# Designs tried in a protein design chat: VH-VL binders against q58428r495to569. Part 29

Target 1, 75 residues: q58428r495to569
Amino acid sequence: SGGKDINYIEVNYEIKKGSLFPPGFVDCNENISYNDEVVLIKDDTFLGIGRALMSGFEMKKAKHGALVNIRNVKS
Below, E stands for the ipSAE of ESMFold2; O stands for the ipSAE of OpenDDE; V2 stands for 0.75 times the mean of E and O plus 0.25 times the DockQ between their complexes.

## First folded at step 18 (VH-VL; framework fv_regdanvimab)

Design j5 (at its last read DockQ between E and O 0.95; V2 from the best seeds 0.87)
Fold by ESMFold2, last read:
Structure j5 (fold): chain C 75 residues (1-75), chain A 124 residues (1-124), chain B 110 residues (1-110)
Amino acid sequence: as target 1 above (75 residues)
Amino acid sequence: QITLKESGPTLVKPTQTLTLTCSFSGFSLTTSGMGVGWIRQPPGKALEWLALIDYDDDKYHTTSLKTRLTISKDTSKNQVVLTMTNMDPVDTATYYCAREYYDYYSGSDAFDIWGQGTTVTVSS
Amino acid sequence: ELVLTQPPSVSAAPGQKVTISCSGSSSNIENNYVSWYQQLPGTAPKLLIYDNNKRPSGIPDRFSGSKSGTSATLGITGLQTGDEADYYCGTWDSYRRGYVFGGGTELTVL
């Protein structure tokens, strides 16, 4: 299926290695699981790769703590 | 000056419900980034975080005790209340409330001001 | 058993340096800010270090913190007998959606 099976996380800024916190989060695949590899995107542009620190369902509600460990950023 | 103080029963029988009140001053739980948490410490043992309620009324509970814990606040009274059901002698501990400061944008997070604690003994 | 692991005890002589480690995971120490708490005998815990390496007002610079990967370290130089206490690391755990403390480290000054 199209975009629903991709572990995407949409952000609102140009990322760097480190942690994604809630203010930078826009949307994600709700079905992401803890520790899944995820793709960080902005405006349909690939930015990098990370690991989920919680489920996608929880990311959409979270106000506290890091959501993603950003491991690699496209240079 | 910021202060917190725990109050409630010091002796509880097994199976009963414990209700503790944290009364605080010098800050408000209507202020962004403010929260109050509960931490306990059994005699001679480590600190154990129990629960947290923030300015936005979001509530968090330690996983192992989630079904036994309820946390609530009364912002007009500057109080936070913790209830813990089905008390057991292993729950004998000093119970602390503490202010949690959390900065949404930076992710800064710490318990920066603590109450003196109240010791609760569970026995009969 | 514990989410954050600390050595149970450490000791050193007055004037010496000691370090206390805290080991965790990506969902806590690696991606969230680490704090350290000092608990003097018979007292409530006190915030000693926040944001991995920052000191609250009134904490002398002989107390320091650092973090690398999933591990954090508290350093104490110029050790004094008044430093005898239990020391706890603490941080938010994103997966557990809650705060976690280490098991504590008893510092003895001999």
Scores: ipSAE 0.801, ipTM 0.935, lowest interface PAE 0.6, mean pLDDT 94
Fold by OpenDDE, fold request of step 20:
Structure j5 (fold): chain C 75 residues (1-75), chain A 124 residues (1-124), chain B 110 residues (1-110)
Amino acid sequence: as target 1 above (75 residues)
Amino acid sequence: QITLKESGPTLVKPTQTLTLTCSFSGFSLTTSGMGVGWIRQPPGKALEWLALIDYDDDKYHTTSLKTRLTISKDTSKNQVVLTMTNMDPVDTATYYCAREYYDYYSGSDAFDIWGQGTTVTVSS
Amino acid sequence: ELVLTQPPSVSAAPGQKVTISCSGSSSNIENNYVSWYQQLPGTAPKLLIYDNNKRPSGIPDRFSGSKSGTSATLGITGLQTGDEADYYCGTWDSYRRGYVFGGGTELTVL
């Protein structure tokens, strides 16, 4: 998929509008910065769009607090 | 049955280092989701979160005081220690330790049990 | 520096309803669970509300919490003199990677 060519976040569940927490996080682009728009992907499938609440680097090691504000979910 | 209690000096001189100990019972910092945080409150002012240490020895600090704060735990003794260097009169406050419960899966987070607090005065 | 904003004071007569607001941002209130703490005069804070709207055991249903967008609200119905206290909102801030409290609200029962 083309998801890895942009600010992508891989998740392990079917997302809904709201917050992404660490249990649902799989991987991401470390180049993501705070407040960046990000694409949510599961199994190379586009799921929606969110806004990063921290850098991608921080997301990979975070176990506390929300990681992404999920703003739009593909129907 | 769950209790936390702060101990340490109540009077500190400027530039000295403050060391506070939180002794707790009724829970363990080996239990998933458990943490202990420090919160202070200057006289007549708001609560200020300082630091947090969890069951996995992860440490968090307020940015404004990060260079001055050290938090550590001794699980075998059920103690958490906070060290704050270069104390100033502005650091005069009641210092609380409190248990944090964080649910990794739900994202739930709160300080559900608090110590009585210990008053620390910084003065020459 | 206050990250969460609360009104400094609110007041009402016994039996009335009061609300206390807590205003934050996307990195804290909007995406993380909000807690409320009651601090009676001369005492340590007590957890009043957690997970936006849940009450710990022993907290009467006169106390309620809600959250919408970047704001949270504490509601108190059937106000009693014993409710006179300072109330603080708190939550995790994802960007700061730490816990944050509001400035506190002093509740006076007239």
Scores: ipSAE 0.897, ipTM 0.958, lowest interface PAE 0.4, mean pLDDT 96
ESMFold2, look of step 18: ipSAE 0.799; ipTM 0.934
ESMFold2 (binder alone), look of step 18: mean pLDDT 92; pTM 0.951
OpenDDE, look of step 18: ipSAE 0.861; ipTM 0.950
ESMFold2, look of step 19: ipSAE 0.772; ipTM 0.930
ESMFold2 (binder alone), look of step 19: mean pLDDT 93; pTM 0.952
OpenDDE, look of step 19: ipSAE 0.858; ipTM 0.949
ESMFold2, fold request of step 20: ipSAE 0.784, 0.777, 0.777; ipTM 0.933, 0.931, 0.931
ESMFold2 (binder alone), fold request of step 20: mean pLDDT 92, 93, 92; pTM 0.947, 0.953, 0.951
OpenDDE, fold request of step 20: ipSAE 0.894, 0.894; ipTM 0.957, 0.957
ESMFold2, last read: ipSAE 0.780, 0.782; ipTM 0.931, 0.930
ESMFold2 (binder alone), last read: mean pLDDT 92, 92, 92; pTM 0.952, 0.950, 0.952
OpenDDE, last read: ipSAE 0.895, 0.897, 0.896; ipTM 0.958, 0.958, 0.958

Design j6 (at its last look DockQ between E and O 0.92; V2 from the best seeds 0.84)
Fold by OpenDDE, look of step 18:
Structure j6 (fold): chain C 75 residues (1-75), chain A 124 residues (1-124), chain B 110 residues (1-110)
Amino acid sequence: as target 1 above (75 residues)
Amino acid sequence: QITLKESGPTLVKPTQTLTLTCSFSGFSLTTSGMGVGWIRQPPGKALEWLALIDYDNDKYHTTSLKTRLTISKDTSKNQVVLTMTNMDPVDTATYYCAREYYDYYSGSDAFDIWGQGTTVTVSS
Amino acid sequence: ELVLTQPPSVSAAPGQKVTISCSGSSSNIENNYVSWYQQLPGTAPKLLIYDNNKRPSGIPDRFSGSKSGTSATLGITGLQTGDEADYYCGTWDSYRRAYVFGGGTELTVL
């Protein structure tokens, strides 16, 4: 399974550079820590790379603020 | 149309608990995207965000004062209450409540309507 | 400790343009929407700019906001004496899970 063995964040949309907000968030690895590099995936497909703005645990319950800084998007 | 007003004691003794009430009209905390925050400002100093409660009863507190702050809402009365324990002269400030509007989908977030503020002095 | 940094003061003559900077980090300004607040002497703050660059109803287009990277900027053109006030930037901080304000900037109209 692509990305699930590392710091992954599953999203429900086609990402672009910028911020990931809660509506686009589906799931993540709870062991993600603040400032970790994360892999963005959708349906087990690699979409890009970002930087976590909070822990994975916090992401799962977050309703305010950006979750990830999306830095690189697969072209 | 939309108004917020702070009420509570204007003089508090050290170690006592401050209870402030924000009464608002023109909107409801049952409406998606609505929240009410508390911000204080010591004399001649900067704004300091304290706490926030939103329509979904999510609560947020500034870390430095988290153990001293409690925020709650009564939607039926259109009131938000802030309690702050163990008051100290350093907590002397004008306390504002303000409406927070945030859009869950876009990430929009701002305090768009403010109360006039209430001055709280902590002194023995 | 302040999370957002603003210059403590700026000044200009009527009719001129001024800019007020707000410096933050990736957990706040870079990834969250920035708001600006105007506080006239002896009054409560008023929302001036939201969503980085949008003006609420009643705010003249002399006021503008922009954001780049970890910094935001408030611009005021055609400076008027009535613009003399304190200005604060604010935004959500994702890491702190808190709203944060800058230290404020005192604008003096010469």
Scores: ipSAE 0.849, ipTM 0.948, lowest interface PAE 0.5, mean pLDDT 95
Fold by ESMFold2, look of step 18:
Structure j6 (fold): chain C 75 residues (1-75), chain A 124 residues (1-124), chain B 110 residues (1-110)
Amino acid sequence: as target 1 above (75 residues)
Amino acid sequence: QITLKESGPTLVKPTQTLTLTCSFSGFSLTTSGMGVGWIRQPPGKALEWLALIDYDNDKYHTTSLKTRLTISKDTSKNQVVLTMTNMDPVDTATYYCAREYYDYYSGSDAFDIWGQGTTVTVSS
Amino acid sequence: ELVLTQPPSVSAAPGQKVTISCSGSSSNIENNYVSWYQQLPGTAPKLLIYDNNKRPSGIPDRFSGSKSGTSATLGITGLQTGDEADYYCGTWDSYRRAYVFGGGTELTVL
């Protein structure tokens, strides 16, 4: 249950500080809320930290606009 | 040469349904990234975005008016139609249609070509 | 209520520079591209700036745009009487899943 509560966002590319748009999105915890801190991952590897710009449920359907503000990228 | 033109009634009574048509030329709503949106402007007031329909038939509308707005397209006629139910005097405004260009990969977004607008008055 | 805040009016003399601000949030200005629109008296709006700082063909380079954090700025240099208009910022808002315009700024050339 603890694992399912992690605010993860799976992406398909190596991220940089800025905005995550729909083409880079793969999947996420649908229970993420607007303005939550989120962890960005690729192939189970931690990439960085961001802040959600919409709910996880909405991210899964979105085709327009930024999904996440990527604030920190693993150095 | 890209043009859009709004058409419909200029005078509507309270409670009636407004139907506006945007007729455009010089582009197609079958082209990726193309959309048509509706924006209104009450006399002396700011622009208010209402709704948008894109080439992939995705539809968006302002939350405050969602239950009153319907947007649709006829790609064979190069037309987009906005329907707004239960009109009220506060809905008196100039209504514009405009082309939206959106780049899925970059997120680039703008209303780059506008119609001349049509003024709709809601009164007895 | 409008989501993006602009000053209601600004003024400057011919030949001078003016800036117009647009304040928003992380869900709009900070993470989505900002456009600026010019509306001359009695006319439809016209796209002036897109992608934060790019000019469409036919817009002179005395018009410029910039963005920092949740705020965007339109700059106009070499001000002319023909620049008297209302100016609107606009951008997508990811949280609202809607496009939003600022309240508009009336530019007067004195």
Scores: ipSAE 0.767, ipTM 0.929, lowest interface PAE 0.7, mean pLDDT 93
ESMFold2 (binder alone), look of step 18: mean pLDDT 92; pTM 0.949

Design j7 (at its last fold request DockQ between E and O 0.98; V2 from the best seeds 0.87)
Fold by OpenDDE, fold request of step 20:
Structure j7 (fold): chain C 75 residues (1-75), chain A 124 residues (1-124), chain B 110 residues (1-110)
Amino acid sequence: as target 1 above (75 residues)
Amino acid sequence: QITLKESGPTLVKPTQTLTLTCSFSGFSLTTSGMGVGWIRQPPGKALEWLALIDYDNDKYHTTSLKTRLTISKDTSKNQVVLTMTNMDPVDTATYYCAREYYDYYSGSDAFDIWGQGTTVTVSS
Amino acid sequence: ELVLTQPPSVSAAPGQKVTISCSGSSSNIENNYVSWYQQLPGTAPKLLIYDNNKRPSGIPDRFSGSKSGTSATLGITGLQTGDEADYYCGTWDSYRRGYVFGGGTELTVL
């Protein structure tokens, strides 16, 4: 998929509008910065769009607090 | 049955280092989801979160005081220690330790049990 | 520097309803669970509401919490004199990677 060519976040569940927490996080682009728009992906499938609440680097090691504000979910 | 209690000096001189100990019972910092945080409150002012240490020894500090704060735990003694260097009169406050419960899976987070607090005065 | 904003004071007569607002941002209130704390005069804070709207054991249903967008609200119905206290909202801030409290609200029962 083309998801890895942009600010992508891999998740392990079917997302809904709201917040992404660490249990649902799989991987991401470390180049993501705070407040960046990000694409949510599962199994190379586009799921939706969110806004990063921290850098991608921080997301990979975070176990506390929300990681992404999920703003739009593909129907 | 769950209790936390702060101990340490109640009077500190400027530039000195403050060391506070939180002794707790009724829970363990080896239990998933458990943490202990420090919160202070200057006289007549708002609560201010300082630091947090969890069961996995992850440490968090308020950015404004990060260079002055050190938090550590001794699980075998059920103690958490906070060290704050270069104390100033502006640091005069009641210092609380409190248990944090964080649910990794739900994202639930709160300080559900608090110590009585210890008043620390910084003065020459 | 206050990250969460609360009104400094609210007041009402016994039996009335009061609300206390807590205003934050996307990195804290909007995406993280909000807690409320009651601090009676001369005492340590007590957890009043957690997970936006849940009450710990022993907290009467006169106390309620809600959240919408970047704001949270504490509601108190059937106001009693014993409710006179300072109330603080708190939540995790994802960007700061730490916990944050509001400035506190002093509730006076007239």
Scores: ipSAE 0.897, ipTM 0.958, lowest interface PAE 0.4, mean pLDDT 96
Fold by ESMFold2, look of step 18:
Structure j7 (fold): chain C 75 residues (1-75), chain A 124 residues (1-124), chain B 110 residues (1-110)
Amino acid sequence: as target 1 above (75 residues)
Amino acid sequence: QITLKESGPTLVKPTQTLTLTCSFSGFSLTTSGMGVGWIRQPPGKALEWLALIDYDNDKYHTTSLKTRLTISKDTSKNQVVLTMTNMDPVDTATYYCAREYYDYYSGSDAFDIWGQGTTVTVSS
Amino acid sequence: ELVLTQPPSVSAAPGQKVTISCSGSSSNIENNYVSWYQQLPGTAPKLLIYDNNKRPSGIPDRFSGSKSGTSATLGITGLQTGDEADYYCGTWDSYRRGYVFGGGTELTVL
């Protein structure tokens, strides 16, 4: 598995509640499904929780529209 | 001044392929954030988005018609072409092209300038 | 079974205020920017509101937009007979990977 089994989404910035758009996206578990709960990370640090607005496969290719609904941000 | 104009046949027969051209001026599809979309409106009915092509040549199609639609651009001629196969009387509508502006960084997204539309009737 | 749901019609007298609702989901209205389009009788649509609540140049401030959760609202104050039109909400839908319009709302000014 090698740590690839978690519904993770790697981002490049300090998140806040709202929407993750493509410029903030770095990588994710390709096997995430639409509406899955996901964990947002940066540099291996947990940042918060959200829900996927598309599959992980689609996130890695998307250039248009929000990828994740960010619901909770660690303080 | 930004303008878009639709052109193509106004009458097609069932099963034929419709080809519509959007000719535009005042902007270029080489500019980041620019796109051109096609929207149709059957008589007395709601707007229906059909397809979109952006500056980066990404293409999007409404799911229900994806197998019937092809969208392409010629940036040197400032034209976008929509092709729709297997036309049926229910496809009778006014067809609009419109400029889509999308800001990659903010996610801002709107059809800000519309053509006048062209009416296409599908009948025997 | 529309993706975005709007009331089919609304009406009010000149000078009054009206609101038009647009209901969607997390993949569209909640997480993507909402626009409103005005279509005057016999004309092409035009952009009225973008980015949920912003007005293009030339749109008077009696037109306003707002969004809460999966619902968006267009407000029109000081109604004039020239406001009689169809009004459409629109937004990107991340799940469907395409743009969606509401079913439209016919505004009648009595």
Scores: ipSAE 0.788, ipTM 0.933, lowest interface PAE 0.6, mean pLDDT 93
ESMFold2 (binder alone), look of step 18: mean pLDDT 92; pTM 0.952
OpenDDE, look of step 18: ipSAE 0.855; ipTM 0.949
ESMFold2, fold request of step 20: ipSAE 0.773, 0.770, 0.764; ipTM 0.931, 0.928, 0.928
ESMFold2 (binder alone), fold request of step 20: mean pLDDT 92, 92, 92; pTM 0.952, 0.951, 0.950
OpenDDE, fold request of step 20: ipSAE 0.895, 0.895; ipTM 0.958, 0.958

Design j8 (at its last look DockQ between E and O 0.50; V2 from the best seeds 0.46)
Fold by OpenDDE, look of step 18:
Structure j8 (fold): chain C 75 residues (1-75), chain A 124 residues (1-124), chain B 110 residues (1-110)
Amino acid sequence: as target 1 above (75 residues)
Amino acid sequence: QITLKESGPTLVKPTQTLTLTCSFSGFSLTTSGMGVGWIRQPPGKALEWLALIDYDDDKYHTTSLKTRLTISKDTSKNQVVLTMTNMDPVDTATYYCAREYWDYYSGSDAFDIWGQGTTVTVSS
Amino acid sequence: ELVLTQPPSVSAAPGQKVTISCSGSSSNIENNYVSWYQQLPGTAPKLLIYDNNKRPSGIPDRFSGSKSGTSATLGITGLQTGDEADYYCGTWDSYRRAYVFGGGTELTVL
């Protein structure tokens, strides 16, 4: 239950491999840096792993462009 | 039902400032996910994105013209205004405003509805 | 300096299939949704494809979009004379924080 203690990104949908865009973004750890590995979660449930395409701080402000490259999705 | 229409001068002298207004209907820039962009096209040349303003008043500009461009919105009038300073004959083009389309799962950067465009000629 | 590269022209006979390529980079096409626009002579552009492969209402299924890596492709089957137009790809560039268009492709129906 320590997902929020790591590089987490909270999303509002069932993710697929590809890209996370702002409409699916809910919240994240601001400590995330570009190219960091991040954990995608929904309602504290692990959904998958991705690579940050910008900092967490920038993600919270972003309204355009992909935020995360989603590499692995929990089956 | 969604329409956009460009208005402003069709003839501008070099060094003058161009002010174009985009009047739209059928949607509101107070609605989440909505945006209005400006695109121009010189005669016989490709489309060039200029600027974008969204429902939250965030503004984006093409880097090459950033210092010359200002985009603003008046939600009460359903208008977006683009100003471009220090006009030059090279800026002669048809200028379009268009609505930014947002899909549920997309960071949708697509322009789904376009105005008819207004031709601006920069000449002495 | 175009960020997205398209062939300047393509041509085919009626009924044939044509493809138009759009080449970009990781900061644009690879990570972001690609749109395609059709511009008939003397008219404003029209959205043809969005989100890589989705068609707006009214666009026939003869038009299709796909994306792989840093490249996108527009496909047109059953080519009609009315398809003669300029076609542009476009997408968001995350690095530039800007929308970018390709250089356009002139489609001629022989």
Scores: ipSAE 0.443, ipTM 0.884, lowest interface PAE 1.3, mean pLDDT 93
Fold by ESMFold2, look of step 18:
Order: structure tokens, then C-alpha cells, then sequence
Structure j8 (fold): chain C 75 residues (1-75), chain A 124 residues (1-124), chain B 110 residues (1-110)
């Protein structure tokens, strides 16, 4: 479970190593900056850690390209 | 058969505004995952991506030229228009339009069909 | 400096194999799909490889693509004189929110 004070990204699927693309994205902290470490969550459950490839405001608008480089997945 | 054709002036003077039209057939920009982009190539030089407009009217521009570029579409006419202001001799190039098809679900992105190109010379 | 770096030229004899590299970063090659384009002399570019390693219909299987980390590679086996062309890699750059091409590689078949 993440609050609005942390660099969270909410997704709609069980992540795996690779990239998060727009169809899997639900919401995020809009104050995320490029290259920030981010936590990925689904239904308030921690899924893993990644690096932002754009700002949180940009993620909410993006139609093309990876949003996050998923670096660690908790199994 | 899917085709794209560039049209517009072939000679412009410095400071003028260039307007290029891409007329296409065999697909529609109302279809999800479709886009049309503009790419230029100065004589003997590399390809340079300029701008893209998607089926949902999202627009993207190369950062270095963003203030000079405008892209728009008319889906009923199967046309995409690129406008570039304040032309300079360094903008002399062949200008291509190309269909961008991308699988939004997978994130795949490619220019799968290109026009023949139109050469624009900027000279006093 | 270019966002994607390719060697300016490569050459090999007919029947041989050549590889063309394309180097980038995490915001482009590493995390996004890479495409390759062939531009024969005097013609518009043509899509050769998409999705890192897939061929459009009509592209022979002696053309191949691969990706590792921030680098992508185009492989061409059984070189023919008709393969003499410029080759460009291209991909979306998520940070720049723009498509980027490499500087191009001129292939000569000697």
C-alpha cells in the first residue's frame, strides 16, 4: 500500500522483468521525476521496484513507449 | 493497397513557412494504433524524425524543432499537414511522410509504409 | 552527438555475413522495441525488421535482428550485391517522447 507521498505506480497486472507500457498503467504519483526509483503496486500490494523513464505527469498522458524499467520483481 | 504521397512547394526562400501535405489511401487515421509521421533527410545525410500525429490526435515533435513545427490531420480527407516556420538553407532536404503502426498493447512502434518523398530546397 | 550510434560503414564479400550495431540507452533501445530500415540508393527507406527481431512479409530470413541491453544488432547473411544500401536503426525514446534514428550505416559488398 502506498500513499501519495511516495513514488508509487499502480498497475493492472502481475509485473515481470522488462518494461511497463501504457496499457498496464493505472495511476501514479504525479511528482515522480525521470530516473527516480519507483515502487510498483497492484490492489495495494507491493510488486516490485523500477526506474521512471519519464515524469509522473508525463506517464498519465503517454501513449507511446515504456514508462518504467522494471528492475526487481518480488516473487 | 496502402499509399502515401507528399505534396507542397519544392523551392522556398529563407524565412518563409513551408507547408507539406501527406495524402494517403488504404487506411484511416480513425483506426486505433495508426499514425502518420514526417521524416526528413538532407542530401547525403541521415534520416531525421520530425513529428507524428496519432489516430486520437496526439501530437509529438522533435524537441529541437518543436517551436517551428505544427502537425495536423483531416481524417475525412485522409490528409496530414506539416507546417515548418522560418525556413533556412540548412532545412534543405527530402521530406517523407510514413505510416506509423504501433501495437499499443505491446508498445511496438515502426514506420511500415513510406511515401516517395518530396525534395525541398531553401535558397535565396 | 546522435542519440543512437551506428558505425558509418561496413563491408564484406558476397556470400559472407555482416553485422551492424546500434548503441543507445535505457530510455530507447533497452526498454523499447527496435526497428531497422533499408534505404537502397535513390529510394525511400523500407522497414526491414520490427519488434527487435521480426521480419515484415517479403523480407528474407537472411536478415535478422537482436537486442542486448542498450545495443541492437542487424545481421545479414549470404550477402548479395543488391544489399548495398544504407541501414538505419530506429526506436521510440521514452524520456524524449520522440522517435529517434541512428546515423545510418553504409553497407558495401565487395
Amino acid sequence: as target 1 above (75 residues)
Amino acid sequence: QITLKESGPTLVKPTQTLTLTCSFSGFSLTTSGMGVGWIRQPPGKALEWLALIDYDDDKYHTTSLKTRLTISKDTSKNQVVLTMTNMDPVDTATYYCAREYWDYYSGSDAFDIWGQGTTVTVSS
Amino acid sequence: ELVLTQPPSVSAAPGQKVTISCSGSSSNIENNYVSWYQQLPGTAPKLLIYDNNKRPSGIPDRFSGSKSGTSATLGITGLQTGDEADYYCGTWDSYRRAYVFGGGTELTVL
Scores: ipSAE 0.449, ipTM 0.870, lowest interface PAE 1.7, mean pLDDT 91
ESMFold2 (binder alone), look of step 18: mean pLDDT 92; pTM 0.948

Design j9 (at its last look DockQ between E and O 0.94; V2 from the best seeds 0.84)
Fold by ESMFold2, look of step 18:
Order: C-alpha cells, then structure tokens, then sequence
Structure j9 (fold): chain C 75 residues (1-75), chain A 124 residues (1-124), chain B 110 residues (1-110)
C-alpha cells in the first residue's frame, strides 16, 4: 500500500503459527527489512505478528522458501 | 528411472572459464516444482551449493560466487549448463548436478536425485 | 562462514544408536524443510531424509529425522559397518535466497 509506514504483510488465508510461504502472500510494505517485526493482515483485519525472513522488496517477487516466521496469532 | 550426468572438461587452466553440462532423463524442467542445481565438493571437504535453476526459469546463485556463475537451461534437450569464470586452483572439486524437487504449495524442498559427479582440476 | 553447524565426527559400535545434530537459524532450519544426505566413501551423495522426517522409498526406518526450533537431528539405530559415511544436513535459506549444507559429519562404526 502506497504511503503506508507500517510493516504490514497481506495474506489470503487465516494464519497459524509457523511459516508463511509464497502461495499465502498477497502484498506487503516493500521497505520491510530482514528480521523486522511485521503485522499480518487480511482484508484490513489484524491476524498476528511475525518476523521477516527477507526484505519486503524480495517478498513481492519470491517464489521459493518461507517469507515470514509467524510468531503470534490473534485468538 | 530418473538420471542426471555431468559432462565437461576435467582439466582447466587458471583464469579459464569452466562450462559444465547436466544432461538428464526421466523428468522435464517444464514440470512445476522441478529444478536442477549444482553442488561442488573439493577433495576431502564439505559439499558447497553453487546454483539452481527451476522450471519457470528462476535462478539462484551462492552469494560468494554470484559474479562468476551463470546457470541456464535448454528444456528441449533436457540440459542445464553451469558456467564459472576466472577459475582458480581452489576451485578444484568434484562437481555434481542434482534434481531439486520443490513443492510450491507446501514448501517441500530437497535434492532427491544426484549425478555421479565430474572431477575438475584447475592447474597450470 | 555461516553454514549449518554439525559435529565434525561421531562414532559408535555396531548395533548401537547415534544422533547427528544440525544447527541453523530462523531463515533456514526453523522455517524451511530440512533434508539429510548420506555420502558413502567414493560415491555421490544420496537423499536419506526429506521434509524434516520423511524417508524416500528404500531407506529403512532405522534412519529418522526430527526438528525443533533452529535445530535438526538425524537418528540412526542398529548401526552397521555399511553406515560409515559422511552425513550432511541441508535446507533452503530464505535470507540468502539459496540452499545451504552443513559442514558434514563423519560417522565411524567401531
């Protein structure tokens, strides 16, 4: 999302603790850096917290390997 | 039966470019999740991953050698080619090609079938 | 250099059990699938374990794998002299955008 300063990651499914892989990824703040804390969202709804495993720029084009370590999922 | 075989020169001189070909059968690089990687092993030392090319032409290279490595494929010939520039005696190793099986949806990832390897010596 | 860390060697008597550890990070072992490879003397590596704990066809169940956090473990029970080999863990590293192997573990059966 343009103009947004939050380290967000949009996903297409209800997440669980573990790893986010490319099929579940929709979009993100490209300015995310490796190991940043990130907020996972779906349809503008907060789902949980994770740690970036690569930059947001790389996430947007990645087809191989986990993108995010999902650490906390909202109950 | 799935097979891979490495071919190319076994002796190169320092500064020369090494070109290795992986010829394979029993699978196609048009199939989703299929890839071919290159791994080397200096005498008596550990495996070192070099590069990978997958079915949709995504390419990956080990960062320390990225500027020296090129990987490409010819799907019609069932071949993958690795080029390594500016060879040095420390690059003396056995070079393997191996099939990478990757499941896009699950993230499952392994080198499940290996070639026999080809030994390349870099010497004056 | 930052590779997956394995003990350089392990040994045990025939019939015994060994474990081989593999230590990494969140960008590799923790969040990506781990494989184990066996390299018998003078031969190419062979896939032994994939998806952390699964065996390819033809690998006996005395070989096992597990993962906890940033560490993975290969277990071998009922050791035989034919198991003398080098063993490597391997996995994708999301940050490096490439595959990484451990430094290898030499298993001696004595």
Amino acid sequence: as target 1 above (75 residues)
Amino acid sequence: QITLKESGPTLVKPTQTLTLTCSFSGFSLTTSGMGVGWIRQPPGKALEWLALIDYDDDKYHTTSLKTRLTISKDTSKNQVVLTMTNMDPVDTATYYCAREYYDYYSGSDAFDIWGQGTTVTVSS
Amino acid sequence: ELVLTQPPSVSAAPGQKVTISCSGSSSNIENNYVSWYQQLPGTAPKLLIYDNNKRPSGIPDRFSGSKSGTSATLGITGLQTGDEADYYCGTWDSYKRGYVFGGGTELTVL
Scores: ipSAE 0.767, ipTM 0.927, lowest interface PAE 0.7, mean pLDDT 93
Fold by OpenDDE, look of step 18:
Formats: structure tokens, sequence, C-alpha cells
Structure j9 (fold): chain C 75 residues (1-75), chain A 124 residues (1-124), chain B 110 residues (1-110)
């Protein structure tokens, strides 16, 4: 899908502005870098935009701490 | 009711390895959300987080000392052990172990119960 | 190098209000819960505030916490002589993947 061709983060909930924590994280591109702009998606649906707080590789194994700062949510 | 207590040598020579044990009671490291961290404080200076081990045996270390630090747990003994290699006088400090309460879902994270600390002096 | 920045000292007279600031970044304070710790002279730190603004049992409501953006603030009203201590902010840093403390603030009651 188009969303997976960019820096995407797949989530399992309806996001809101703030922090994405590990329980809401499903998958992402491992090539995401710290401070990258990322697209939040659920079931291939665009939900919003955030900024990565760590690499995609680290996100996949992270248990502690916020993963993404969610800056914009699609209304 | 919840207690933590640090034990180990109070005097270490330079280049030697420091081994500290945190013995705790009133909680278990098999319980979800539980962790034990080590924090040190040089005389007259700020708190410095060193390492953390949680109920799932995940380990975290401060980057600056990662190569020197090892943290492990023995849940059956309610103990957490910290080893620090190649000790230097600059490592002289009071070392604390503390319980971390971590909520995976909310992101809550704090050290809510502390040991009394043990003073470690590194000197030849 | 310190990740969280606090003023080295603050002071006020009994009964007054003081605030202690804690400045961080997006990888720590902005997106993770902040805790505050009180360390009385010659003692181990004690958890004072957690989850930005919650008080553990036994902590009086004179103590309060708040967070906005990349900064957190500890408030103490009705200052008492017994409040004289060092105060540290702390939080998880997502980038460093570890816990971080501020440099500490020495509170003197005049």
Amino acid sequence: as target 1 above (75 residues)
Amino acid sequence: QITLKESGPTLVKPTQTLTLTCSFSGFSLTTSGMGVGWIRQPPGKALEWLALIDYDDDKYHTTSLKTRLTISKDTSKNQVVLTMTNMDPVDTATYYCAREYYDYYSGSDAFDIWGQGTTVTVSS
Amino acid sequence: ELVLTQPPSVSAAPGQKVTISCSGSSSNIENNYVSWYQQLPGTAPKLLIYDNNKRPSGIPDRFSGSKSGTSATLGITGLQTGDEADYYCGTWDSYKRGYVFGGGTELTVL
C-alpha cells in the first residue's frame, strides 16, 4: 500500500495527539530514524503524523517509553 | 513493608570489579510491572541512573558505562546484582537500588521505593 | 552531560510558594511521565511526585507537579522548614532507552 512505501508506523488503536506507547504499536519500517517524520496507519488507513523518538528497529523491541510523538491527527 | 537493601564491599581498589547485591522483600520480580534499578550519587553531586532490570529480564544500562555494567536477577532469592568493572576513584559514590514501578500500558514509570544506599569508596 | 536541567538552587521563606523547573526534550519529558524525588540531608531519595502530577500515599497536597511541552515543574506551597532538601526530576528517555535524572535543585528555607 501507499502508506507502507514511506516511513509508516502501524498502530492498533484510534490515535490522539500525544505519545504512542508500545501497547499501541504493531509494526513499522526498520529504516525509520530518530526524529523522522512518520505516518501513523491502522489497517492501511491514514490516521496522523508523528515524529519518531527512536529508530524503527528499536521500536520493534521497545517495552519502555514512548515511541512516537503524535503531532497531527486526521479529523 | 516493601524494603530494599544494598550490600557489598565499601572499599574497592582501582581496576577491581565492584559487585553489589540488592536484597528486597515485599514484592517479587516475577510480578508484571516490577523492576529494580541502580542509581549512584557521588558525594555532593546529583543522582545518576546506572541500570535497570525488570520482571521480564529486560536489561537497560546507561550508555556511558554500558561496557562496564552488568545487571542480573535471582527471583528465587529476591536479589538483583550489579557488577561494575575497572573501578576508578571517580566511581566513588553512594549506590542505591530502588524498585521501579512500570506500567506497560500507561507508560507510568518511577522509582517508588529506595534502599538506604551503600557507600563505595574507590581508593588505592 | 545532564539530559534534564534544573536550577541549582531556590529559596523562600516559610509559608511561601516555590517552583522548581525541569527542562528536557521531546525524547524524555515531552513524551514520558515525569517523577520528582525529595532527598533530605543524609538520606535516600523519596518519591514525591509520579506520572507528572500524582502524589504517592503520605505526600501532602502542598506538593504538586505539572508538565508542559518539554518542561516539568514542581510546586511547593506553604513552605516548611522540613522541606529543605534536594529535589530531582526524572523520566524515561526514549532515545537513550534509559532513565534520566536532572541535576538536582537545592531548596533552602530562609
Scores: ipSAE 0.855, ipTM 0.948, lowest interface PAE 0.5, mean pLDDT 95
ESMFold2 (binder alone), look of step 18: mean pLDDT 92; pTM 0.949

